# Miniprotein binders against USG-1 protein homolog (usg), part 35

Target 1, 336 residues: USG-1 protein homolog (usg), of Azotobacter vinelandii (p96199)
Amino acid sequence: MSPAIDIAIVGATGTVGAAIVEILEERDFPVGQLHLLASPASAGKSVSFKGRNLRVKSIEAFDFAQVRLVFFAAGQAVTRQYASQARAAGCMLVDLSGALPLQQAPRVVAEVNPQVLEKLEAPCQVTSPASQVVALALALAPLRPLVRWRHLGVTACLPVSSLGREGVAELARQTTELLNGRPPKPRFFDRQIAFNLLGRVGDSDTAGHTGLERRLVEESRQVLDAPELKISVTCLMAPVFFGDSLSLAVQASQAIDPSAVRAALERAPGLELIEPDDCPTVIGDAVGQDVAYVGRVRTGVDDACELDLWIASDNVRKGSALNAVQLAELLIKQGR
Key: E = the ipSAE of ESMFold2; O = the ipSAE of OpenDDE; V2 = 0.75 times the mean of E and O plus 0.25 times the DockQ between their complexes.

## First folded at step 23 (miniprotein)

Design x4 (from w4 with M6L T85Y; at its last look DockQ between E and O 0.86; V2 from the best seeds 0.00; counts 0 for: pae O 2.0 > 1.5)
Fold by ESMFold2, look of step 23:
Structure x4 (fold): chain B 336 residues (1-336), chain A 97 residues (1-97)
Amino acid sequence: as target 1 above (336 residues)
Amino acid sequence: SEDQLLELFYRFLRIWFIAFRLMRQGDKEGAIKKLEELKKIFEEFKRLDPSNPEIKELVKKIDELIEEVKRGDPNALEKVEELLYELFEIFYELMES
């Protein structure tokens, strides 16, 4: 029953934008007027919200003075093109693309560093970080008081849904082609993804890092309040439809007590620790859930100062749309 | 039309995985709710190609599956898996036509 707030969702027809609409309804977010914005090609589509059909409008025609809160769920180019207009109109911004600078729009995970929101100057700009950062932060933040960290190694296995509906369709199509004895015809990927792993997501720079890998480094440092932490990242595309799977290797300055780690993870908000002899999976556990799943908690084979973990998380829901809605919930509770 | 097909396939596949997990966990009420969502998506598929006999059969199979889950039929899990295989084939043919 909270006071209503007028909202725009940029990228409302994309996979994450659609999830934001669903979550706003599921959580009974105090929505006043809801404006669904997309490219001109998507304009005119109808989306159901609380028993009403809402027309998707072109972002080009939209006056941001109509709303107090904007979700940017369309990608970096769109955020760069329209964020200044929304800011000039006085809107609070929740960006999911990562296009805004870390200082201007800090990265926040609702269960990890919500206090950052209290100190923002109005109109507030925040970023819901990459879905992999949401997942790793949920698992690592509860461990900060236990040990001093020196290095974090991340292998992130991304699902094809991280590239949207076309990525999902391509994996399905190639799988069908191969199982019917036909050569696969890559259309969205530049090669076969079915029954394969692609050890790079996006183009690399001259030092060999992709934009996503650099994003994960920068965002993880900010969210974990660990500017000195050295982080190595490999992002690969896995032949998996939904859910991020992450291998984390943490090197600390002191020996790590696995029982203390498990106790901290058991109490951690937004996180479920699975049984010690089990391994979480995206399909068996995480997809459709509001928490990330962690398991395989163990110290290094020959190094008591190393901690190894496995995480499964829903890249669309908990890792993206849900965190973004949770940030909005926190902002309106602060009277923003 | 192609955008509609991609959207429907994405929604079906995501809900299918959730339904399958709920069935394996023994959450029959949750599974039935998700299967009814799948049925609605399949009715939307039917509008894209209303004379397709494979799509008509899938709608019939979803109805049968919902009834089997309601009565606790032990074969329901295999039948939900069959829906996915058939949808992949139908989706592939619709994308190539």
Scores: ipSAE 0.669, ipTM 0.879, lowest interface PAE 1.5, mean pLDDT 91
Fold by OpenDDE base, look of step 23:
Structure x4 (fold): chain B 336 residues (1-336), chain A 97 residues (1-97)
Amino acid sequence: as target 1 above (336 residues)
Amino acid sequence: SEDQLLELFYRFLRIWFIAFRLMRQGDKEGAIKKLEELKKIFEEFKRLDPSNPEIKELVKKIDELIEEVKRGDPNALEKVEELLYELFEIFYELMES
């Protein structure tokens, strides 16, 4: 048995933090002491782990020297505030917020670029990328030997859970109001989200791109090891509680064989290929699963060099918490 | 507190969608496991508002639903959907109180 390690989870009361606790238990991760950390306002709650109730502690009073590994599953501001302190205490860091610089904490998907972990200097710092990057990388990485990409187009339909509990509450409230014959009153969103698509997630910069769209481009290039890949991204908010839905359009330098693509996807780790006559959905297929689902594998209508894909993935589990735990498993296996 | 309510609601939704998927896929054993987890959440809701008659009714409904899934009742899927609707109403009422 691998020696047990002491672990802290920052943001243990959040969606992703709670999922990390669950996955650590399900995978029988070699946990010594598990320290659950949150903001002072969220401290005092209890979370079940291996039949024991663990009390959530305030992060402000926590000595990071007590642990070997820290998961940062809170907002970027919390990661920026405490990551340096955790590192100075000698902790390995797995960041899920994306707050750490690309060069200091490389983005890693366990099934796509695990070799990056071998090159990290101790104490190791890694980032689990945005859930959309996890999903698209799982689908595209197996195709690298088959096609030379010129351009990647991504339309990412985000669930409201990507914005945390407030997004979930807002969709639920607005939906309830409408179903009861009341006008939806926006509180968290600036407009109706129930039964509506918002063509932008977050604020746009002067060039019209959102911070998330820029992040998806940068993190995708790093995970796929494709620095010169042209990438266009549109992130939209869907009236969906859980799960990422992605439409991908890949332009290749040569004609694509759909049969070879399907065969590669069938063998791909962390991915399930759906039959041609069906289409994966977040609710029907992906939510609560350990794999991303790919479907609608096709070439362009009039362009044999175009490959189009549809992806459904759990943004909380495979897209975040599971990938983070897999990264930690790989680090421990390497004797880090 | 509102934060506790939001937490329970979120946990409910996540487990519900998994239970619903498992039901649709015909995974009876998996569905029952998730419905038992939902029951625990309803019991936590009941602890937050012990006087709420709607929450008490939900606890009964989930127990009945678990037994219906065990016997392979064809209407069990519809009842899983109804649980979601009822929870939305309860959540709305609690958030507006």
Scores: ipSAE 0.264, ipTM 0.702, lowest interface PAE 2.0, mean pLDDT 91
ESMFold2 (binder alone), look of step 23: mean pLDDT 79; pTM 0.768

Design x5 (from v3 with L22R Q25Y; at its last look DockQ between E and O 0.91; V2 from the best seeds 0.00; counts 0 for: pae O 2.1 > 1.5, pTM E .787 < .8, SAP 70.677 > 70)
Fold by ESMFold2, look of step 23:
Structure x5 (fold): chain B 336 residues (1-336), chain A 97 residues (1-97)
Amino acid sequence: as target 1 above (336 residues)
Amino acid sequence: SEDQLMELFYRFLRIWFIAFRRMRYGDKEGAIKKLEEAKKIFEEFKRLDPSNPEIKELVKKIDELIEEVKRGDPNALEKVEELLTELFEIFYELMES
C-alpha cells in the first residue's frame, strides 16, 4: 500500500547505521532503493538486507537526487560536510549526530513530541537526539501534566559501545588481560577502563562541560518543551558494553504524588515500569528492546518535591536507530 | 583485517547479550533466532580465515548450543554464560596475533 521510498544511509558500516538497516527490514519499512554510504576506506563492504547483499558505496561521489530520505549516522563532521548537498537535492534528513542547529533540525522523540514534525517546512530536517535524551524524555514527558519542573539532575553512565567498535574491543581486551594475569595496556582509551569508571566523556570546554553534556541540556529542553528548565549533567564512561543507565533527580515546585506518577509511567508509550522492589539493568532488561525501562521511583530523602528514578535503555536500538526510523515512519505517514 | 575482527566481535557480542536476555525471560524461540544470527556471522568470519582451529571450534560450540536450546535443555542458559569467557579469549588471541 505505501509507495516505496528511496533511502540513503550515511555511516551504514558504523554501529548505529547497521542497526538502522536491521530495523528497516524488521519493521518492513517501505524501502525502494537502499543506498548504503560510507567513507572511501569503508566502500566495497557488503551488508545484508532482505536476503540480499548490498554493496557499500563511497559518499564522496553520491548524487543525493537519487533518494528522498537520508539518515546521517556517521558523526557530526560528516553531517556538517554533506547535509547541505542533501537538502539542496530536496531530501528529508534524519540526523543522529546533533550537528544541525536546534531550530533548523529540531530534536524529536517519537513518543514525546511527534507534533513537531507536522509543522516542518519541506524538505524536512529532524534530529534524533542523543540516546540519553531519548531515554530521559520517555520517562519525564508522561509526568509533565502532573508536576511543574524546576530542576533536573542527570548522571548518565554510558557504555563503551557509545564510542563504537573500538570501545567495545578495548573493554573486552582489557578485561581479558586482567583476568588472565596480564597487565592491561590501553590502546583506544588513554587509561584503564576495565573495572573502572571514567568521569568524563570527551574533552571539556573552557567552562568545564563536555560537548555531550551541553548537548543533553539543550536537547532535553527542546524535546520536553521546557526552555526554562535548569539541568545539571554529568556523563561518565562505565565498563559496560551496551546500554545507557541514568540516574535522574527531578525538583518540582510542589509535593509529588507517587500514585499519580506510577499511573502515568504505567501508561507511558515507549516505556516499561519495573516493579517497585526491583531495579532495571541494561543487560538483564533493556538490551535489544524497543522500550526504555524505568525503576526506583521514589521521593527524596529530605524533600517531598524531589523525584528520583533510574533508567536503563538500549543506546543503539531505542536510543538511536529505532527512534530515527520511527521519525522517518512518521514523516512518510504524513505524506512528506 | 583487524577492523573486520572488531566489527564481527561487536556484532556477535551484541547478539549474544540479546540471546542471553531472551533466555532469561523465557523467550527460547527468540533466543534461538539470535543464536542462529550469531552463527551466521561467525560462519562468515570462518570463511575469511578457514584454517583457524579456534574459530572452527567456536562455531562448533555455537552449533551445539543452538541444538541444546532447541531441545529445551535446562542447562543451556549456563552454557551461554560459560562460552562468553572463551569468546573473549579467542577474540583477544586473534587481535594480538
Scores: ipSAE 0.613, ipTM 0.849, lowest interface PAE 1.7, mean pLDDT 90
Fold by OpenDDE base, look of step 23:
Structure x5 (fold): chain B 336 residues (1-336), chain A 97 residues (1-97)
Amino acid sequence: as target 1 above (336 residues)
Amino acid sequence: SEDQLMELFYRFLRIWFIAFRRMRYGDKEGAIKKLEEAKKIFEEFKRLDPSNPEIKELVKKIDELIEEVKRGDPNALEKVEELLTELFEIFYELMES
């Protein structure tokens, strides 16, 4: 048995933090002491782990020298505030926030680019990329031998859970109001989200791109090892509680064989291919699963060099918490 | 607190959708496991407002649902959707109080 290691989870009261606790238990991760950390306002809660109730502690009073591994599953501001302190204490870092620079904490998907971990210097720092990047990388990485990409187009339909608990509460509230014949009163969103698609997630810069869209481009290039790949991204907010839904359009330099693509996807780790006569959905297929689901594999209507795909993935589990735990498993296996 | 309520609600929704999926795909044992987890969350809701009759009824309804899933009742899927709707209403009422 691998020796047990002491672990801290920052943001343990959040959605992703709670999922990390669950997955550590489910996978029988070699956990010594588990320290659950949160903001002072969220401290004092209890979380169950291996039949024991663990008290959530304030991060402000935590000595990171007590642990070997830290998961940062809170907002970017919290990661920026405490990552240097954790590193100075000798901790390995798995960041899920994306706050650490690309060069200092490479983005890694366990099934796609695990070899990046072998090149990390101690104490290791790695980022679990945005959940949309995890999903698209799982689908596209197996196709690298088959297709020379010129351009990747991504339309990402985000769940409200991508914005945390407040997004979930807002959709639930607005939906309840409408179903009861009351006008929805936006509080968290600036407008109605119930039964509506928001064509933008977050604020746009002067060029019209959001911070998330830029992040998806940068992280996708790194994970896929494709620095010159042209990528267009549109992120929209869907009236969906959980799960990422992605439409991908890949322009190749040559005609694509759909049968060869299907055969590659069938063998792909972390991915399930859905039959041509069906289409995966987030609620029906992806939510609560350890794999992303891919379907609607087809070439363009008038372009044999176009490959179109549909992906459904759990943004909390495979897209975040599971990938992060898999990265930690790989680091421990390497004797880090 | 509002934060505690939102946390419980979120945890419930996630577990509930997983349970629903497992039921739909015929994973009876997996569905029951998740419904038992959901029941624990309902018990936590009940502790937040012990006097709320709707929350008490939810705890009863989930126990009935677990038994329906155990016997393979075809109406169990519909009941999952109904309980979700009821929870949304309770959540709304608690958030606006």
Scores: ipSAE 0.233, ipTM 0.696, lowest interface PAE 2.1, mean pLDDT 90
ESMFold2 (binder alone), look of step 23: mean pLDDT 77; pTM 0.727

Design x6 (from w4 with M95Y; at its last look DockQ between E and O 0.86; V2 from the best seeds 0.00; counts 0 for: pae E 2.2 > 1.5)
Fold by OpenDDE base, look of step 23:
Structure x6 (fold): chain B 336 residues (1-336), chain A 97 residues (1-97)
Amino acid sequence: as target 1 above (336 residues)
Amino acid sequence: SEDQLMELFYRFLRIWFIAFRLMRQGDKEGAIKKLEELKKIFEEFKRLDPSNPEIKELVKKIDELIEEVKRGDPNALEKVEELLTELFEIFYELYES
């Protein structure tokens, strides 16, 4: 048995933090002491782990020298505030916030680019990329030997859970209001989200791109090891509670064989290919699963060099918490 | 607190969608496991507002639903769907109070 390690989870009361606790238990991760950390306002709660109730502690009073590994599953501001302190204490860091610089904490998907972990200097820092990047990388990485990509187009339909608990509460509230014949009163969103698609997630810069869209481009290039790949991204907010839904359009330098693509996807780790006569959905297939689901594999209507596909993935589990735990498993296996 | 309510609601929704998927897929054992997790959440809700009659009723409904899934009742799926609607109402009432 690998020796047990002491672990801290920052943001343990959040969606992703709670999922990390669950997955650590499910996978029988070699946990010594588990320290659950949150903001002072969220401290004092209890979380079950291996039949024991663990008290959530304030991060402000925590000595990071007590642990070997820290998961940062809170907002970017919290990661920026405490990551240097954790590193100075000798902790390995798995960041899920994306706050750490690309060069200092490379983005890794366990099934796609695990070899990046071998090159990290101790104490290791790694980022689990945005859940959309996890999903698209799982589908595209197996196709790298088959085609040379010129352009990747991504339309990402985000769940409200990607914005945390407030997004979930807002969709639920607005839906309840509408179903009861009341006008939806936007509070968290600036407008109605219930039964509506928002064509933008977050604020746009002067060029019209959102911070998330820029992040998806940068992180996708790094995970796929494709620095010159042209990528277009549109992130939209869907009236969906959980799960990422992605439409991908890949322009290749040559005609694509759909049968060869399907055969590669069938063998791909962390991915399930859905039959041609069906289409995966976040609610029907992906939510609560350890794999992303890919379907609707087809070439362009008028372009044999175009590959189109559809992906459904759990943004909380495979897209975040599971990938982060898999990264930690790989680091421990390497004797880090 | 509002934060506690939102946390419980979020946990409920997540587990509910998983339970619902499992039921639709015919995974009876998996569905029962998730419904038992939902029951624990309802018991936590009940601790937040012990006087709320709707929450007390939800605890009974989930127990009945677990037994229906165990016996393979064809109406169990519909009842899972109804639980979501009822929870939305309870959440709304508690959130706006």
Scores: ipSAE 0.383, ipTM 0.767, lowest interface PAE 1.4, mean pLDDT 90
Fold by ESMFold2, look of step 23:
Parts: sequence; structure tokens; C-alpha cells
Structure x6 (fold): chain B 336 residues (1-336), chain A 97 residues (1-97)
Amino acid sequence: as target 1 above (336 residues)
Amino acid sequence: SEDQLMELFYRFLRIWFIAFRLMRQGDKEGAIKKLEELKKIFEEFKRLDPSNPEIKELVKKIDELIEEVKRGDPNALEKVEELLTELFEIFYELYES
């Protein structure tokens, strides 16, 4: 019988933090005391958990010695500020922000590379990778025995919910304004997102890549155990409320058998393969689900060594909160 | 506050999309669970503006919709679509005020 474990959730009032609370209840995680932490501005809110109302506390006064497991579901700055304190108190850490270095807190997708957790020295530090990496890894990892990867091209269409509730509210507002014959007045974005695409998410560095694009490259290599894989990434903001949509183009060293690929995807954990004459969508398939959806599996137009496919995945649930809870489940199952 | 309104709208919209898909797929049990969650969110909206007749009517419509889903009414899908339209109008009105 697994004894209960005391848990803190940093960023508990944010969209991903709230999803972690819901999933801990849904999966009957052996929660002892649950401490919900947020900024001072969010402190005092009430969150329901298993029929009890829990008060959200300010992270600034929290003593991490009270818990054994901490989820960091806030921004990178928060993880940088508090992770050392939590580690010094002996806590296992599951970070979702990506602020901890790859060698210190390896990126793990529960269905893909769980064996990495067995090699960690206690107290463990792990990262649930970017939601797009969770999605692509679920689709590509089953293909490892079939394909010697040389290059991966990724176009990631991010939903406005990737920027939280403010992004969702602005897309809704701008859409309503336009359909009521009013010009949209951007407030959260610096331009119109309704019925538009923004070809960059976040600021570019001197070489022209955004932090998220670099994160996807580094995390994908680690999760897929493919340090030699060359990866090109474009992340764009789409006028979509929920769900990541990804176009993947894989270049292999040898000809690819699409029937063998489809057979492997049909058996893959955490993944659902859509019918050959259909294409998954975030709205029609992925949002609210515990699996990522893959379709449009085909070889290149003139290159049998190229494989192209499409992924739809829930960026908040499977891509973030669910994977993080699954990592915690694996950690407590392996002992402390 | 603006933050409270955005939080409620985010939660409703996300759950609405899930409920809509479950109804299209014929998953009655799943759809009912999500419609009950939508009702709770509308009760929170009602506390923000307790005299708002549009919000009060939406709570009643969700109750009716839940019963229609239970009995297998083929028109339930159209009625859930109407909820989204009304939500956007209520959100826009409250956000502008």
C-alpha cells in the first residue's frame, strides 16, 4: 500500500496548476496534505479538492520542509527563484517551466523515456517538457526501431491558451468585435489575432530563434535519445483556443514503410492513430483527452526516405498537467 | 474583476468544447458530466451579477439540456451550440462594463 505524500503545487491558480489539482483527484493520487501556492495577489482563493476547500497560500512564506513533492507550474522565473529552496528541503521536483538545466532535471515523457527516472539520485529533479515536445515524442518514439532519423522539421501551431486565460479572452473579444462589425482593439496581443496567424511566439535571440523554438530542439533531442538529430522549428500563434497542432517532416537514412509506421503508431501508448482518410483536429479529437492524436501518415512526394505526419494534442492536459502527474506517479512507485 | 471574468470564461469555453465533442460522439455519460461542470461555472457567473436575466436563463437552459441528453433528444447538439453564442455575448457585455 502506497503511503500518502505531502505535495505543493507552485502556480496553483494558473491554468496548468489548476489542471494538476484536477488530475490528482481524478487519478486518486495518494495525496497527503496538499499545499496550493501562488503569488501574493492570488493568495486567499479557495480551490476544491476531494470535497474540501483548500486555501491558496503565498509562496513567499512557504516552508518546503512540509512537503516531499513539488510541482512547479508557474513561469521560469518562479522556478529559478524557489527550486533551490525546495531541493535543499529534500523535495522531489517536477518542473513544467523548463528553467532547470537538462543535465540537472532531465526531460521525461511518461510513455517515452520513463527509464530515465530510475537513474536519478534522490531527491529527484525532473522536467515535464514543453507540451509540443510531449506530443511529438509520443508520435516519434514508437518509430525508433523503424527509422534512422537524420532531420526533423517541426511547424508548431500554438493555441492562444498557451498564453493563459488572457490569450483566450483576447481571441474571443476580437472575434466578437469583428463579427459584430466593430474593428478589433488588441489589448493582450500587439495586433489582431482573430482570423490571423502570428509567425513568432516570444522574442527572437540574435540568431533569430525564440526561446520556445530552442527549447523544442533541446528537449526533443533528450527525450528521443537522439543527440545527433538535426531539428528545425517554427512556432506560430494560431487563432485557435485550445490544443497544439504540429506538422512533422522526418528525413531518414533509409526508405520508410508507411504501413509499418501505421502499425507501430496503432500500438503506441499515449497515442491514437486517426483513420487513413481523415485528419485529427484539436477540437474534434484532442482537447480534454489523455492521448495525442496522429494522422496524415505518408512518405514524401518524391522521397521514400521522408515521412510526414500531423499531430493534434491538448496543450494543457496531456501536454502539460497530465504528463507531470504521470511523472510523479512513476517517481513514488519507484520509491523515494 | 476582469481577472475573475477571464478565469470563468476560460474554464467555460474549454469545458464547452469538450462537452460538444462528447455529444457529437454520442458519449451521453461523459457529456452529462461536462454539462454539470458548465452549470457550476454559470453559478459562479451568476454570483458576479446575480440579477442578470441572461445568466439566470442560461442556468435553466443547462438543466434542460442535461435532461435532453439523458433522454437521447436528437436536438440536444443544436442547443449546446446556442449556449456558446450566449456565452460570448455575456462575456462581451460584462467585459465592456
Scores: ipSAE 0.538, ipTM 0.827, lowest interface PAE 2.2, mean pLDDT 90
ESMFold2 (binder alone), look of step 23: mean pLDDT 78; pTM 0.744

## First folded at step 25 (miniprotein)

Design y1 (from x3 with I55L L83F L94I; at its last look DockQ between E and O 0.86; V2 from the best seeds 0.00; counts 0 for: pae O 1.9 > 1.5)
Fold by OpenDDE base, look of step 25:
Structure y1 (fold): chain B 336 residues (1-336), chain A 97 residues (1-97)
Amino acid sequence: as target 1 above (336 residues)
Amino acid sequence: SEDQLMELFYRFLRIWFIAFRLMRQGDKEGAIKKLEEAKKIFEEFKRLDPSNPELKELVKKIDELIEEVKRGDPNALEKVEEFLYELFEIFYEIMES
């Protein structure tokens, strides 16, 4: 048995942080002391772990020398503030925020590019990529031997939980208002989100791209080891509480065999193929699962070199917390 | 606090969607387990405001729902769906109070 290690979880009161705690318990991760950290405003709460109530502490007073591994499951600002301190204390870092530079903390999906971990210098820094990147990489990585990609088109329908608690609260409130015959009063969003699709998540730059869309491009190229892959991304906000829904369109250099694609997806780790009589949904299939779901496997209507896929994935579990724990498991197995 | 309430609501919603999925998939045992987790959250809510009659009723309703699922009520899935709407109303009332 690997020796127990002391761990800190930053953002332990957040949805992803809480899911990390749950998954560490479920997977019997070799945890010594577990330190739950949050902002001063969120400190003082208790979280259950292995039948014990652990008190959430303020990150401001925490000595990172007490732990070997830190999960950063808070916002990017918190990661930027404390990651250097944790690293200086000799901690391995698993970042879920994406705040660390691509070259300093490579994006890794456990089933896709685990070999990247072997090349990391101690103390190791790794990023669990955006949940949408986890989902698309799980589906596309098994297809690498089958097709040469020229272009990847991604339409990502994001849940409001991707924006944290405020997004969930806003959708819930607006839905309640509408169901009661009242006009929705936007507070967190600038407009109605209930029963509506927002064609943009966050602010656009001068070129019309959002920060998230740019991140998805960069992280996808890294995880897939495809630096020259042309990628088009549109992120939309859906009136969905949990789960990422992605439509992928891959342009290949040659005609694609859908049967070979299906066979590869059926064998793919971290992925389940849903066959043509059904179509996976975030609520029906993906929420709370350890795998992403892929369906609607087809070639283009008029293009045999196009592959189209539909993906449903839990943004909190497989897309974030589970992948992060799997990365930690791999690092420990390597004697890091 | 409103923040504590929203946290518990968020945790509940996640558990509820998982329970609902499990019910739809015919995993009654899994669904019951998740509903029992939801009950613990409602008990935590009740501890935040022990005098709140709506929170007491919420705990009662989740217990009734668990028993209906255990008994194999043919309408248990529909009752799980209805329960979410009732919860939205209760949470809305608490947030506006």
Scores: ipSAE 0.288, ipTM 0.714, lowest interface PAE 1.9, mean pLDDT 90
Fold by ESMFold2, look of step 25:
Structure y1 (fold): chain B 336 residues (1-336), chain A 97 residues (1-97)
Amino acid sequence: as target 1 above (336 residues)
Amino acid sequence: SEDQLMELFYRFLRIWFIAFRLMRQGDKEGAIKKLEEAKKIFEEFKRLDPSNPELKELVKKIDELIEEVKRGDPNALEKVEEFLYELFEIFYEIMES
C-alpha cells in the first residue's frame, strides 16, 4: 500500500483544478495533507474532500517545502512564476499548462508513453499535454506499428469550456439572447459564438499560427515519439459546452487495412472504439468518462494510403485532470 | 458573486449533461445519483438569489423530476431537457441584474 503524500494543487478553484480534487477522491489517491492554492481573490473558499472542509489558500503565502507533489492547473503565467520555487523545494511537478520546456518537463499520456517517467531526473517535472494531444495520441499510438505515417492533418473543434467558466457562461448568455430575438452582445469573446464557428483560438503569430496550434504540433511529436511527422493543425472554437471533437486525416506510405486498424483500436488502452454504424459525440459518449471515443474509421475516398477518423473526448476529465492524476499515480508507483 | 454564480452554473450544466446521457442509456440508478448531485448544486444556486420565485419553482421541478425518473415515467427525459432552457433563462436574468 503506498504511503500518503502531501500535495498542492495550484489553480484549485479553476475548472481543471476542481476536477483534479474530485478525481483524487474518486480514485482514493494516497493523499496526506492536501493544500488547495489559488489567487488571492479565490482564497478563503471551502472545498470538500473526503468529508473534510479544506480552505483554499493564496499561492503567494505558500511554502512549497510542505508538499512532495504539486499540480499546476492555473495557466502558463502561474507555472512560469512558481515552478522554480516548487522545484527548489524538492517537489515533483505535474504541469498542465505547457509552460515548461519539452526537455525539462516532457509531455506524457499515461497510456501512451509512461516509460518516459522512468528517465526523469529528480525532482521530476512532467507535463500533461493539451487535451487535444491526449485524445489524438490515444488513437494514433496503437497504429504506429501498422503503418509509417508521413503527414497528420488535425481539425480540433474546441468547446467553450476550454476557456473555463467564463466561456461556458458566454455561450449560454448569447444563446439565450438569440433565442429571445435579441442581438447577442459579446463580452468574453470578441464576436458571436452562439450558433457560429470561430476558425481561430487565440492570437496568431506573423506566420499565421496560434500558440495552441504550435503546441499541438510540438507535443504530438514528442508523445508519439515521431519527430519526423509533418503535422497540420487548425483549432476552432465550436458552440459546444464540453468536449473536444477532432477530425484526423493521416497519410501513410503504404495502403491501410481498416479492419487491422479497428482491431488495434479495440485493444488500445484509454480508448473506446464506437460501432461502425455510429459516430461518437461529446454529449452522448465522452463527457464524464475516463476514456476517449473514436469512430468513423475509414480509408480515403481515392487513396488507400489515407486514414480518416473522428474522436470525442472530455477536455476537462480525460484530456486534462484525469491524465494528470494518472501521471502522479505512475510516479508514486515507481517509488519516486 | 457573479464569479460564484458562473461556477455553480458550470458545475450544474456539466452534471446535467451527464445525467442526459445516463437516462438515454437506460442507466436509471446512475441518472438518479447525478440528478441528486445536481439538486444540491441548484440549492446553492437558489441561496445566491433567494427572493427569485423562478428559482424556487425550479427546486420543486427537480424533486418532481427525480420522482419521475424513479417511477420510470416516459416523459422524464423530455422534462430534463426542458429544465435546461429554464435554467439558461434564469441564469441570464440574474447575470443581467
Scores: ipSAE 0.670, ipTM 0.879, lowest interface PAE 1.5, mean pLDDT 90
ESMFold2 (binder alone), look of step 25: mean pLDDT 77; pTM 0.728

